# Designs tried in a protein design chat: VHH binders against FYVE, RhoGEF and PH domain-containing protein 5 (Fgd5). Part 5

Target 1, 194 residues: FYVE, RhoGEF and PH domain-containing protein 5 (Fgd5), of Mus musculus (Mouse) (q80uz0r647to840)
Amino acid sequence: RALVIAQELLSSEKAYVQMLQHLSLDFHGAVLRALENVEQEGREPLAQEELRQGLRELPAICDLHQGILESLEQRLGDCGEGQPQVADIFLAREQEFEHHAAHILQFDRYLGLLAESCLLSPRLATTVREFEQSSQGGGQSMKHRMLRVVQRLFQYQVLLTDYLNNLCPDSAEYDNTQSALTLISKVTDRANES

## First folded at step 1 (VHH)

Design s39 (framework vhh_enristomig)
Fold by ESMFold2-Fast, scan of step 1:
Structure s39 (fold): chain B 194 residues (1-194), chain A 122 residues (1-122)
Amino acid sequence: as target 1 above (194 residues)
Amino acid sequence: EVQLLESGGGEVQPGGSLRLSCAASGSTFSRYAISWYRQAPGKQREWVSTITRGGSTNYAESVKGRFTISRDNAKNTLYLQMSSLRAEDTAVYYCAAPYKLSWSSQGAFDIWGQGTLVTVKP
């Protein structure tokens, strides 16, 4: 049962990384270029700077999740139908989660900044619309795609909790999963601050 | 707080014309880009047109050449002149304006009016 949950973690991570790659590689550069034009026209510099800085974090966030995906593929491929060991994949990336969590959790706010910037820049609004129309994976809005960045941390919490509940309580994996959940809870608790 | 009130909708024959108005309260209207959006039954809201504070205009491809957006800053009013109307233009039309600083609003910065219904019927 634990293996089934670990396989769901892998499958959902693969889908998530594909979305992040499209957002980071195809959208990021075009949006940053359009934002430069908005700023040059003397619009709200602080909102533009915060959005620009947040979007610059996308490649690093993508790298974090690509690493998680590769580790999950390796671990679950090697264990066959044996005992999965996946919790330390998250623990090994504690520093990365702490560094990037602030930006990840602000993606619903970055969505608002993007929407405001679209009202101030017809070029940016056109870029967003074109990306929504051209992207693979159906007609998903930019709102849906950006909110998935925040939602992935909460999905980890749900999946790791289900995983924990299907592990032997005296196993090392049980202890490691509790530690991983503590890490994820710590970084997601920032959502309740500012 | 800025209030928006759309008007000018109604029933019109294909090929007809209508002019929509959006009246805004508050002095901030003249300082920001203002947009028209529409929502057909069972569909998501879609962007129609924007006019910037400097008067530059942009349009959705489906309405380009048929619709004209304009503004009167003295009256705090936004207009949408619609020509060569088609059945697919049937929708509730909304205007939208930014309402507060983005970084303090956590993403909630658009003000939406109640909308005005446009029906293109044979």
Scores: ipSAE 0.000, ipTM 0.095, lowest interface PAE 18.5, mean pLDDT 74

Design s40 (framework vhh_podentamig1)
Fold by ESMFold2-Fast, scan of step 1:
Structure s40 (fold): chain B 194 residues (1-194), chain A 120 residues (1-120)
Amino acid sequence: as target 1 above (194 residues)
Amino acid sequence: EVQLVESGGGLVQPGRSLTLSCAASGFTFSKYAYGWYRQAPGKQRELVAAISRGGSLYADSVKGRFTISRDNAKNSIYLQMNSLRPEDTALYYCAARLSYYGTQWPFDYWGQGTQVTVSS
């Protein structure tokens, strides 16, 4: 059963990375270009620098989860029907998780800035609407997609808890999974700090 | 000098195939994510396909018809375009995204574009 839960972690990570790639490689670039065009048109929008800084964090978050996805694919491919070993994938990335937690807590502010910027720029509003309406977006609002960055930490807690409950308590993987849950819980608390 | 150079564009009839190439130079190819964008007259530049080490992303209009790939040994990415339609007519751009580890690295690089025209 532990393997089934580990496979669910992999499947959900694939979906999450696809969403992050869309935000990081297409939406992020398009939004920045639209903001540049607003400035070139002689408009001086309020607080655009904060929004730009926030969007610049998305590539690093994408890289973190791309690495997790690659590691999960490797580990689950190598174990076959055997005991999975996935907890140390998270432990190896403790510094990256702690770095991104400092930025993730600001994403709610960035969403507010994006909404305000759309009121000042019909071009930006059109860009956001086009991405929201794309089939790649699954009909989800931009707010929902960006909030999934925060929500993924909660999903890790649920999946790793279920995984832990299906492991032998005397195994090294059990101990490592407890450590990974402690890390993710700490990072989640920091990310949701007001 | 960091640069991206597209090639492989041209005039083709509907239903045929083309392969676009993008050659990257002046930086470490394997550390970057790459995308193909296109811009038709009077339209905004849009993402067609993107590739990173573990995954690919496609626009709905090209899903199932186009395939993005990369060759680390040749420092190149490719866009295989099958079942071309008149609506695919556009200037196609290659773009590279840098991993963000600090403010010292620029965000993206763009090529000059290669024209694809699908017409009978």
Scores: ipSAE 0.000, ipTM 0.112, lowest interface PAE 17.7, mean pLDDT 75

Design s41 (framework vhh_8k46_1)
Fold by ESMFold2-Fast, scan of step 1:
Structure s41 (fold): chain B 194 residues (1-194), chain A 123 residues (1-123)
Amino acid sequence: as target 1 above (194 residues)
Amino acid sequence: AVQLQASGGGFVQPGGSLRLSCAASGFTFSRYAMGWFRQAPGKEREFVSAISTSGGSTYYADSVKGRFTISRDNSKNTVYLQMNSLRAEDTATYYCAAGPSIWDLIKAGYDYWGQGTQVTVSS
């Protein structure tokens, strides 16, 4: 049953990475191009640069989860019908998780800056609207999509808890999974502190 | 018949210590994770601590971490809870339970539940 839960972790990670790739590679690039092409006379350059810096976090978050996805694919492919070893995938990325938890607190500010920039740039407003209404974006608001980052941490807690419940308590994987849950819980709590 | 008998409760002043014991019979103790729960009057039952089958892994509720220590002796079919730096808020009836794993116990997925022992912390 542990393998089944590990397979669910892999499948849900694939879906999550697809959403992050749309935000990071497609939307982020489109927004940056719109800002470059229609930079308005009198627009505060610092506010545009702050927004640009904030959007830069999306590729880093995408890279983190792409790495997790690749590691899960390798581990589950290599184990076959044996016991999975997945907890250390999260532990190896402790610093990245802690870094992103700190930056999630700034997402409301970045979304506010994006909204303000849309008021000053009809082209940017059109780009954001088109992204939100696209089938790839699922018609969800940018705020809703950003909240999926926090939701993924919540999903990790649920999946890793179920995984732990199906492991031998005396195994190294059990101990590593407890450590991974402690890490994810700490990161989730920090992301939700305001 | 399966039995879990908790003992060692009593009256202590804040800052004091108590050691609880839970004696198990009627099942293969060494195959079960063991946990402690408590319930104060008018409140929901809450998880306190759990220990793996071998004793190699332990878990504590945040409210007791650093103050309580869980241990077990498989040769005596007994689990223990050493309670230090007791506070008035620790006043409750304490219960022991057996389950397949530490996380099953945390989620109240226990297989066996026992009789409690009363702990009162007051000045």
Scores: ipSAE 0.000, ipTM 0.080, lowest interface PAE 23.0, mean pLDDT 77

Design s42 (framework vhh_7pa5_2)
Fold by ESMFold2-Fast, scan of step 1:
Structure s42 (fold): chain B 194 residues (1-194), chain A 123 residues (1-123)
Amino acid sequence: as target 1 above (194 residues)
Amino acid sequence: QVQLVESGGGMVQPGGSLRLSCAASGFTFSRYAMSWVRRAPGKGPEWVSTISGSGGSTSYADSVKGRFTISRDNAKNTLYLQMNSLKPEDTALYYCAKVGYSSSWYRDAFDIWGQGTQVTVSS
């Protein structure tokens, strides 16, 4: 039961990291280059800088989740039919989650700023549209991809709660999972208030 | 409830001028970029102009650049479009639209919220 939920956490992390890598390594660079090449007329410097600052966080967020994915792959690959131990993967990254939470939960705002910038700049709008079209057969819109950055924290909370409910209450993993849930809830609550 | 009410349209001769107004309610007007969009009979919507929430940045379609001026009065929750040197090709129903991450992302993707205001340029 617990193992099945831990495998679901791994599978969803694989899909998330794949999307996040495309967003971070390809889209981020293309958008920043387009913003630099936009004509001075027709832009607001403050809104542009806020968007640039938000997008600069993508590589670090990608690194965080790539680390989580690698750790999950190792733990669940070695597990067999044994009890999984995944909660400490999150606890080991407490400082990173606390650091990035504000930026992660601002991605819906960055989406709004990107939309505004696209209407003010035909060049940026073309770049965003071309990137959406160049993805593996189209697939998710940029709106959906950016919103997944916010949604992943809430998905962790759901998955870890289900995982906890299928663990022995006097196991170390039960205690560690409660601590991981407390961390994710605290990070998510704090960032929602930003 | 978001409401946008356009006004100021009418009939003018080529070379004439009109000023359109859009009265906004139901949201914090100053926090959103606003656009003007037009639709000629039998055609799809055409983006005309956008202004940032602060009014500090503007953008125009090539077909209207140098002739139209978008502006806003955040104290009155009102968007304006000053149209000079009007051409027969400017004949259309004009709509204002709130810019956000929902439907106004691209210049060809708009939701029409009101009845619009008719502009007819004819000799």
Scores: ipSAE 0.014, ipTM 0.429, lowest interface PAE 7.0, mean pLDDT 78

Design s43 (framework vhh_7uia_1)
Fold by ESMFold2-Fast, scan of step 1:
Structure s43 (fold): chain B 194 residues (1-194), chain A 122 residues (1-122)
Amino acid sequence: as target 1 above (194 residues)
Amino acid sequence: QLQLVETGGGLVKPGGSLRLSCVVSGFTFSSYAMAWVRQAPGKELEWVSSISRSGSYTYYEDSVKGRFTISTDNAKNTLYLQMSSLKPEDTAVYYCTRGGSPLKRYLSFDYWGQGTQVTVSS
């Protein structure tokens, strides 16, 4: 039961990291370059600067989740069919979550800023449309991928809660999972409340 | 093992009030955000209100802001939705959910109750 949920956490992390890498490596650079051109054309820079700052966080967010993925693969590979131990993977990354959660939760706002910037720059609008057309899903792919960045923190809450409920309450893993849930809830609440 | 049980729905006249309750078993509110979601006949699911893990922060859909109040009682493991100034448009089945996206656009809820019917009619 617990192992099945831990395996779901791993498989969903693999899919999520792949999406983040595509968003960061393939789209991030093109959008930042287009934003630089808008700035050079003398259009209003305020939304552009805020959007640029947020998008520059993507590589660090990718690194965080890549680390989580690698740790999950190691722990579940070593565990075999035994009792999984995954909660301390999150606890070991407390400072990274505290640093990045605010930016992660603002991706909905960054989507709005991107839309505003596209109204000011036909070049940027073209870049976004080209990315949209190159991805799975008709006209929805860019919005969907950016929204998944926010959704992952909430998916952690769901998955870790299910995991917790299938652990022995007397186990160290139960206590560590409670701590991990507290951490994720704390950073999502604090950033969302800002 | 985990269970959410909603009560408090019923038939009420426009301008009336109802208090919905959701009794939770198998977990504590101190670890999870909670939400109310509704579905009107023949329409899509609509987020209504959320409360943070700490209970200190509450969020509302614009159309219910000022009329509805979400709250928790941790000692009773109960989530409440106090509804005032009810309108025919509020007619729906109301569900309490665990999972914890307090954001209207991000539905990551993992457990749902059976729902409680609220009918506002004259």
Scores: ipSAE 0.000, ipTM 0.108, lowest interface PAE 16.8, mean pLDDT 75

Design s44 (framework vhh_enristomig)
Fold by ESMFold2-Fast, scan of step 1:
Structure s44 (fold): chain B 194 residues (1-194), chain A 124 residues (1-124)
Amino acid sequence: as target 1 above (194 residues)
Amino acid sequence: EVQLLESGGGEVQPGGSLRLSCAASGFTFSSYAISWYRQAPGKQREWVSTIYSGGSTNYAESVKGRFTISRDNAKNTLYLQMSSLRAEDTAVYYCAALSPYTRSSYLLKEYDYWGQGTLVTVKP
């Protein structure tokens, strides 16, 4: 049923945003400060600069998903047990998805750069280890959390496809969901290209 | 003209309470995520709490259970209710606004708007 799938989209977005906020607000600031201290020493490899630039996108990506979460909460609260309308939440954020998708899809590569940077900076390695061992992390590795950033876009495709298949084909929501799927597919495909 | 103006700071004893306010003008307050940051003497500015346009909240681990962030969209005002205050909470407190339509990060230099700050001093 469409409502059940929309509720799963909301529930999974809540869990995702919690992880992303921890990664963005606590980890991002600490890692950027550690990398800035290395830069002040005058010996920073290009790999560290690329990683720093990628991590600077985390707060904006967090903002994107927080906005989606808030909109999902409002829409599903308003519909009660009625017909959901959620597809335009994604369509309203087309420019943000197009802007951030390239950075989001690079997060699996950023793991390699992070590992390399940790070999060059004991301070950064300590920061990453402390983040992984935090209560908010639940013992999950940095690799797991950063890969979730990439995986969320593909999970949207799965969830929205299931949602579409449970909608009335004559509804505006059906048309909007097809458009949302096209958008998500386009940005994931385009970002994977060079 | 966009403006954020913090107030409510002062001196308080350990274990005491204070309520900070941030009055906003010049933008559609209800559409923005608004955060509290603080900067203690000799330390970098740190994030304290955020309240999003939909009403959801997030807190730094150091203040969870002691501080409560809230907003009054009719008054264009953000609040921070601080209880069980510690000497370590001594800082200048700032409010900051992040547009839902901006690429701006949560880093200080990339927030859309910042206030001038209000000083909180916790003295024995």
Scores: ipSAE 0.000, ipTM 0.095, lowest interface PAE 20.9, mean pLDDT 75

Design s45 (framework vhh_8k46_1)
Fold by ESMFold2-Fast, scan of step 1:
Formats: structure tokens, sequence, C-alpha cells
Structure s45 (fold): chain B 194 residues (1-194), chain A 126 residues (1-126)
């Protein structure tokens, strides 16, 4: 049923936002603090400046998904046992999704810069290792956490397809869900190709 | 406009507990994310905690994690901050704030909050 699928979208969004919050608020802040405390008398200051810039993109991605989560909570709470209206939550955020696809493509580069910076800074390496060991999900590497961002876009595609298949083809929600799927497919393809 | 009234501040000894309340009026309370900020003398306002519109998501500054708990009661249009294991460095004026931008996430940023309460003073000393 459409409602059951919408509820799965909500519950999986809650879990995803928790991961993003840990990555954005705890990891991002801790890494930036460690970088600020390291005296850069070395060779290539550009690597650390570029890494700081890249890590600052994480709060924006977290912001997007927190907004989606809160909108889903409100819409599904308000509809009760009725037919949900959730597709426009995604359509309203078209520009943000397009922007984040570009940033996701750069995260492999930022992850490489982080790894290089860890080789030069024992403090930073310790901070990253401690974060990787302490985070929910049992010590997954930064690469695995970044892949979850791409996986979430793919999961949206799967969930919205299942949702669409359980809607009346003559409904406005059916049309809006097709549009949302088109948006998410474009973003997912772009993020996966680089 | 949203009116916010913080209360519950006072004097406590280190290790003590205090519960702050923020009563909201004017608009539908359940439509807003809420935050607590504090300001010590001579310092900028700093983030303490935030709660989403539904109460399903909560955020805490590293300095208060494990000691403070934020909650809300939408039927009473009130947000609460339970403060345990208080320290001298927790001494500050505490402000509650409302975020009216539905898609905004940055609960730690002062600029993300549209409406602010009067503030309530918390003093932790022996």
Amino acid sequence: as target 1 above (194 residues)
Amino acid sequence: AVQLQASGGGFVQPGGSLRLSCAASGRTFSSYAMGWFRQAPGKEREFVSAISRSGGSTYYADSVKGRFTISRDNSKNTVYLQMNSLRAEDTATYYCAANLRYSTFYPTSVTEYDYWGQGTQVTVSS
C-alpha cells in the first residue's frame, strides 16, 4: 500500500539523518578543530585549505535531509489513514538536489585529501580513527559513509517507484511522483558517474 | 509574530540540576523547530540544544551532551531544557529561539532563528 511505503520512506529517512548528523556535526567539527590546532609549517597548505572547504559542504547536505525528514513527519502525521501526499517534498527541493549532486562528485577528492592530511598529522589521524571507531554503524570507514549518501539517492528511487506503483494513475500524486522520480534519477545518475 | 518567554533560571551549586521552560504564543507551535542558546558575560551567544518540529530529532553542543536533555510539549506550546550535573562554566543567560524556516537544518547557527525570548539567568557557584 502507498501509505506503508511512505512510512518506510519516513523511517529510513530518520536513520539516514542520524548518520548525516553524526558525520556533519560531530566529525566535521572535530576534524576542523584538529586542523586549526595543527601548526602548518609544512610544504602544501593548499591541501588542508581545500579539505576544510570540502568538509563545509556536509552541513548543507544534512540540512536538506533534515528538512525532508520533518516534512515527511508532518505530512504522514496529518494524513492519518488517508492517502499520503509526499512527492512535492522532493520537487520543492530540486535546486538543492542538483547542487548536492555536484558536491557528492567531489567527495572522493576530499576523502583523498583527508587521507593525505592524516599521514602528515598524527592528531588528525587520531581524530578520524576515533570518530570511525565510535560512530553508530560499527567502525565503518569514511569511504563507506560517503557511499551511503549515494545509496540514499538510489533508495529514494526504489521507494518512490514502489510508491508510484501503489497510487491511482489518475491522481495528482501519481503525476507528481513521476516528476520526483525524474528528478531523483537525474541526481542519482550524475552522482554515480563520477 | 511569535512571542517566547523563557523561565526557570536561578542559582544552583555545582552538580545540581535545573529545568528551563520556554512558553510560545502567537503562531502554531508545532510548526517551528526550537533551540536553546546561552551567553556568558563578554562572550557571543553559543548554541546549547535544538529540537525539531515533531520532537523526533534533537541536537546538543558537545559541552552539554549527556548532561542536558531537550524536550517539547506541543499541546502546551512549551519547550524544556533539563540541565543536570551543572558546572560553573554553564553560568549564562539562556535564550530560547524559534526557527520558522521549515527546510532549514543549521540548528547551531544564531542566524537561523527568527524569534527570540527574553532570556533567563542561570548561575552555578558554590
Scores: ipSAE 0.000, ipTM 0.134, lowest interface PAE 16.8, mean pLDDT 76

Design s46 (framework vhh_7pa5_2)
Fold by ESMFold2-Fast, scan of step 1:
Structure s46 (fold): chain B 194 residues (1-194), chain A 126 residues (1-126)
Amino acid sequence: as target 1 above (194 residues)
Amino acid sequence: QVQLVESGGGMVQPGGSLRLSCAASGFTFSSYAMSWVRRAPGKGPEWVSTISGSGGSTSYADSVKGRFTISRDNAKNTLYLQMNSLKPEDTALYYCARHLTYYYGSGRPQYYFDYWGQGTQVTVSS
């Protein structure tokens, strides 16, 4: 059962990375168009800079999860029918997870600035909505997609707990999985929408 | 093909209880974490609870913690939500949702919940 859960980590990470890549493209495109329209309307330069800062958070998030994906692919490819060893993939990225959690609240604020800009410009609101409803946007709002980032941390807790419960308690992987759960729980608490 | 069918909704007074069920088909149920998600009138979806594929791990939204219990029967491909101490603010359409656990390389983004049921209505009123 542990192997099946580890394979579920891999398959869901692939889907999550795909979503993050599309979110990054959607966020870049929509925000750049929003910034151009707002600047033409005489909006505050500081608000435009804050939106641009929001764009820089997504590549870091994408890089973190791309690395996790690649490590999961290697570990599960190497273990064959043996016991999976995946907990240290998360432990090796403790600093990245903590950095990510520190920025999640700022990212929500940046999305709020985009939403505020849409309220001030009907033309901008139409452009952003049309982009969100395109094939790249998948019909979900930017806020809904941002919630997926927090939801992935919840998914890690659920999957790692299920994984732990199917490991030998005397194994090194059991101990490492407990440590990984502690890390993910800590960053999840900090990353929750405020 | 994947199908999720909710049932068990209805009308109840504040403080009452209801048990929701979700019959799943078209996939290996035990391999997927499952969630309950609700949508109140005029509002977007709100995550309620998640259960791991084995049933060994559960999580809940703060608004329902201590009142709702999620469970599953993998032999019957069924997900449950026991709702106790219901409040008027629990009034919503309740959806059974499958967690994204499969990557198929489509040209579109995958979301955290890739399949949703049609929903079952829960109304809490005096």
Scores: ipSAE 0.000, ipTM 0.165, lowest interface PAE 14.4, mean pLDDT 74

Design s47 (framework vhh_podentamig1)
Fold by ESMFold2-Fast, scan of step 1:
Structure s47 (fold): chain B 194 residues (1-194), chain A 120 residues (1-120)
Amino acid sequence: as target 1 above (194 residues)
Amino acid sequence: EVQLVESGGGLVQPGRSLTLSCAASGFTFSSYAYGWYRQAPGKQRELVAAITSGGSLYADSVKGRFTISRDNAKNSIYLQMNSLRPEDTALYYCAKFRGTYLYSNEYDYWGQGTQVTVSS
């Protein structure tokens, strides 16, 4: 039962990484280029700089989750039908999650800045719309995909809680999973308390 | 037909509290995200608070003072506003979002708004 939940964690992480790669590797560059054109026209420097800094964090977030995905693939491949060991994957990345949380706290602000910038720049609005309609954009709005970054932390809590409830309470994995849940809960709370 | 109806607005002195209510009908309430927006005189409409699967979000100007909540059994969301300030004066709107589109300018449904005035 625990293995099934761990496999769901892997499958959902794979889908999430694919979405992040579209945002990080395919889209943010185009948006950043459009913002450079707007800035050359004398647009508000502070709002544009904050938005650019937020978008530049997407590659780092992508790298974090790519690492988690690779670790999950290895751990679940190695365990076969045995007891999975996945909680320490999250614990090993505590500092990266704290960094991630700081940027997630800003995503509400970045979404607002992006919407505001689109109202003031027809070029940026066109770039966002064209990307959303492309195969790379998957037909989903930019706001939808950026909000999924925030929601992945909530998904981790749900999956890890379900996983914990299907582990032997005397196992090391049970203790490690409680620690991982505490970490993810703390990070999620920081994102909500911004 | 889908309908959102706001209530609870009024005129209050600074430092007082108000609770706004939004009653929803015509759709499956618990499946969606909801938000409170406001539009102050001479300003653009802004997100005040939103409630989603797994959590709540607040604008920096209201954090620690306002609390958003939902009651799925009553198909309602609420905005508890404490320590009101003159700058909170605005027409407050309830909005339903399609799934996770909290900050979309393309809202699924809007209410008609309820006026909150904070003055001495």
Scores: ipSAE 0.000, ipTM 0.106, lowest interface PAE 18.1, mean pLDDT 73

Design s48 (framework vhh_8ghr_2)
Fold by ESMFold2-Fast, scan of step 1:
Structure s48 (fold): chain B 194 residues (1-194), chain A 124 residues (1-124)
Amino acid sequence: as target 1 above (194 residues)
Amino acid sequence: EVQLVESGGGLVQPGGSLRLSCAASGFTFSSYAYIGWVRRAPGKGEELVARIYSSGGSTSYADSVKGRFTISADISKNTAYLQMNSLRVEDTAVYYCARGSWYTRLSPYGMDYWGQGTLVTVSS
């Protein structure tokens, strides 16, 4: 049973990474190019600089989850039909999760800055509109896509809790899973306190 | 139409350095976020040693080269680079520049386009 839950964690991580890649590759690249043009003209509002700095974190967030996906693939491939060991994948990335939480807390402000920047730049407004119209998931807003980041943290809690309940209480994996849940709970609580 | 052309390979002594270049044509690095360097040593499989998100600059390295190799991209020149320092005999391989997906393990899986390769020989 524990293996089945670990496999669900892998499958859902794969789908989540695909969404983040679409957001990072198509949206971030296009937005940075639009902002670079404003910079070259020598005109740059303070709000636009803050937005640009925030958006540059998307590749790092994608890298974090790509790393988790790759580690899950390796661990589940290596264990065969045996007992999985996945909790330390999260523990090894404690610093990245703490950093991730800090950026999530500022996302509502970034959305406001994006909306403001779109009013000042027809090019940026067009880029955002095109992304929303053609994105995976059928035209979902930027706000809904970022809420999926918070949702993923809650999904980690649910899946890891189910996983824990199917492990031998005396095992090292049980102890490590409790530690991973504590880490994810702290990150989720910070995101929820925004 | 899409083409990647490597250069900079050659013979170097252990402890030496080489800089590989990858000139892209038929597409721009600003349009494609995942460019990597894959090597193949005689009788061995392919290893993705470094990759970069060209628009964002995020990089990833195989453990075998971390701290010794540096990948970079110049979007204006449409060229990627691999700076190789503290070279070892085991770094001897044909090095390929490749374009692919960020969705894959640090492996050559999902690489859509490959260059012809450039030989790096580390020997006395």
Scores: ipSAE 0.000, ipTM 0.151, lowest interface PAE 16.8, mean pLDDT 75

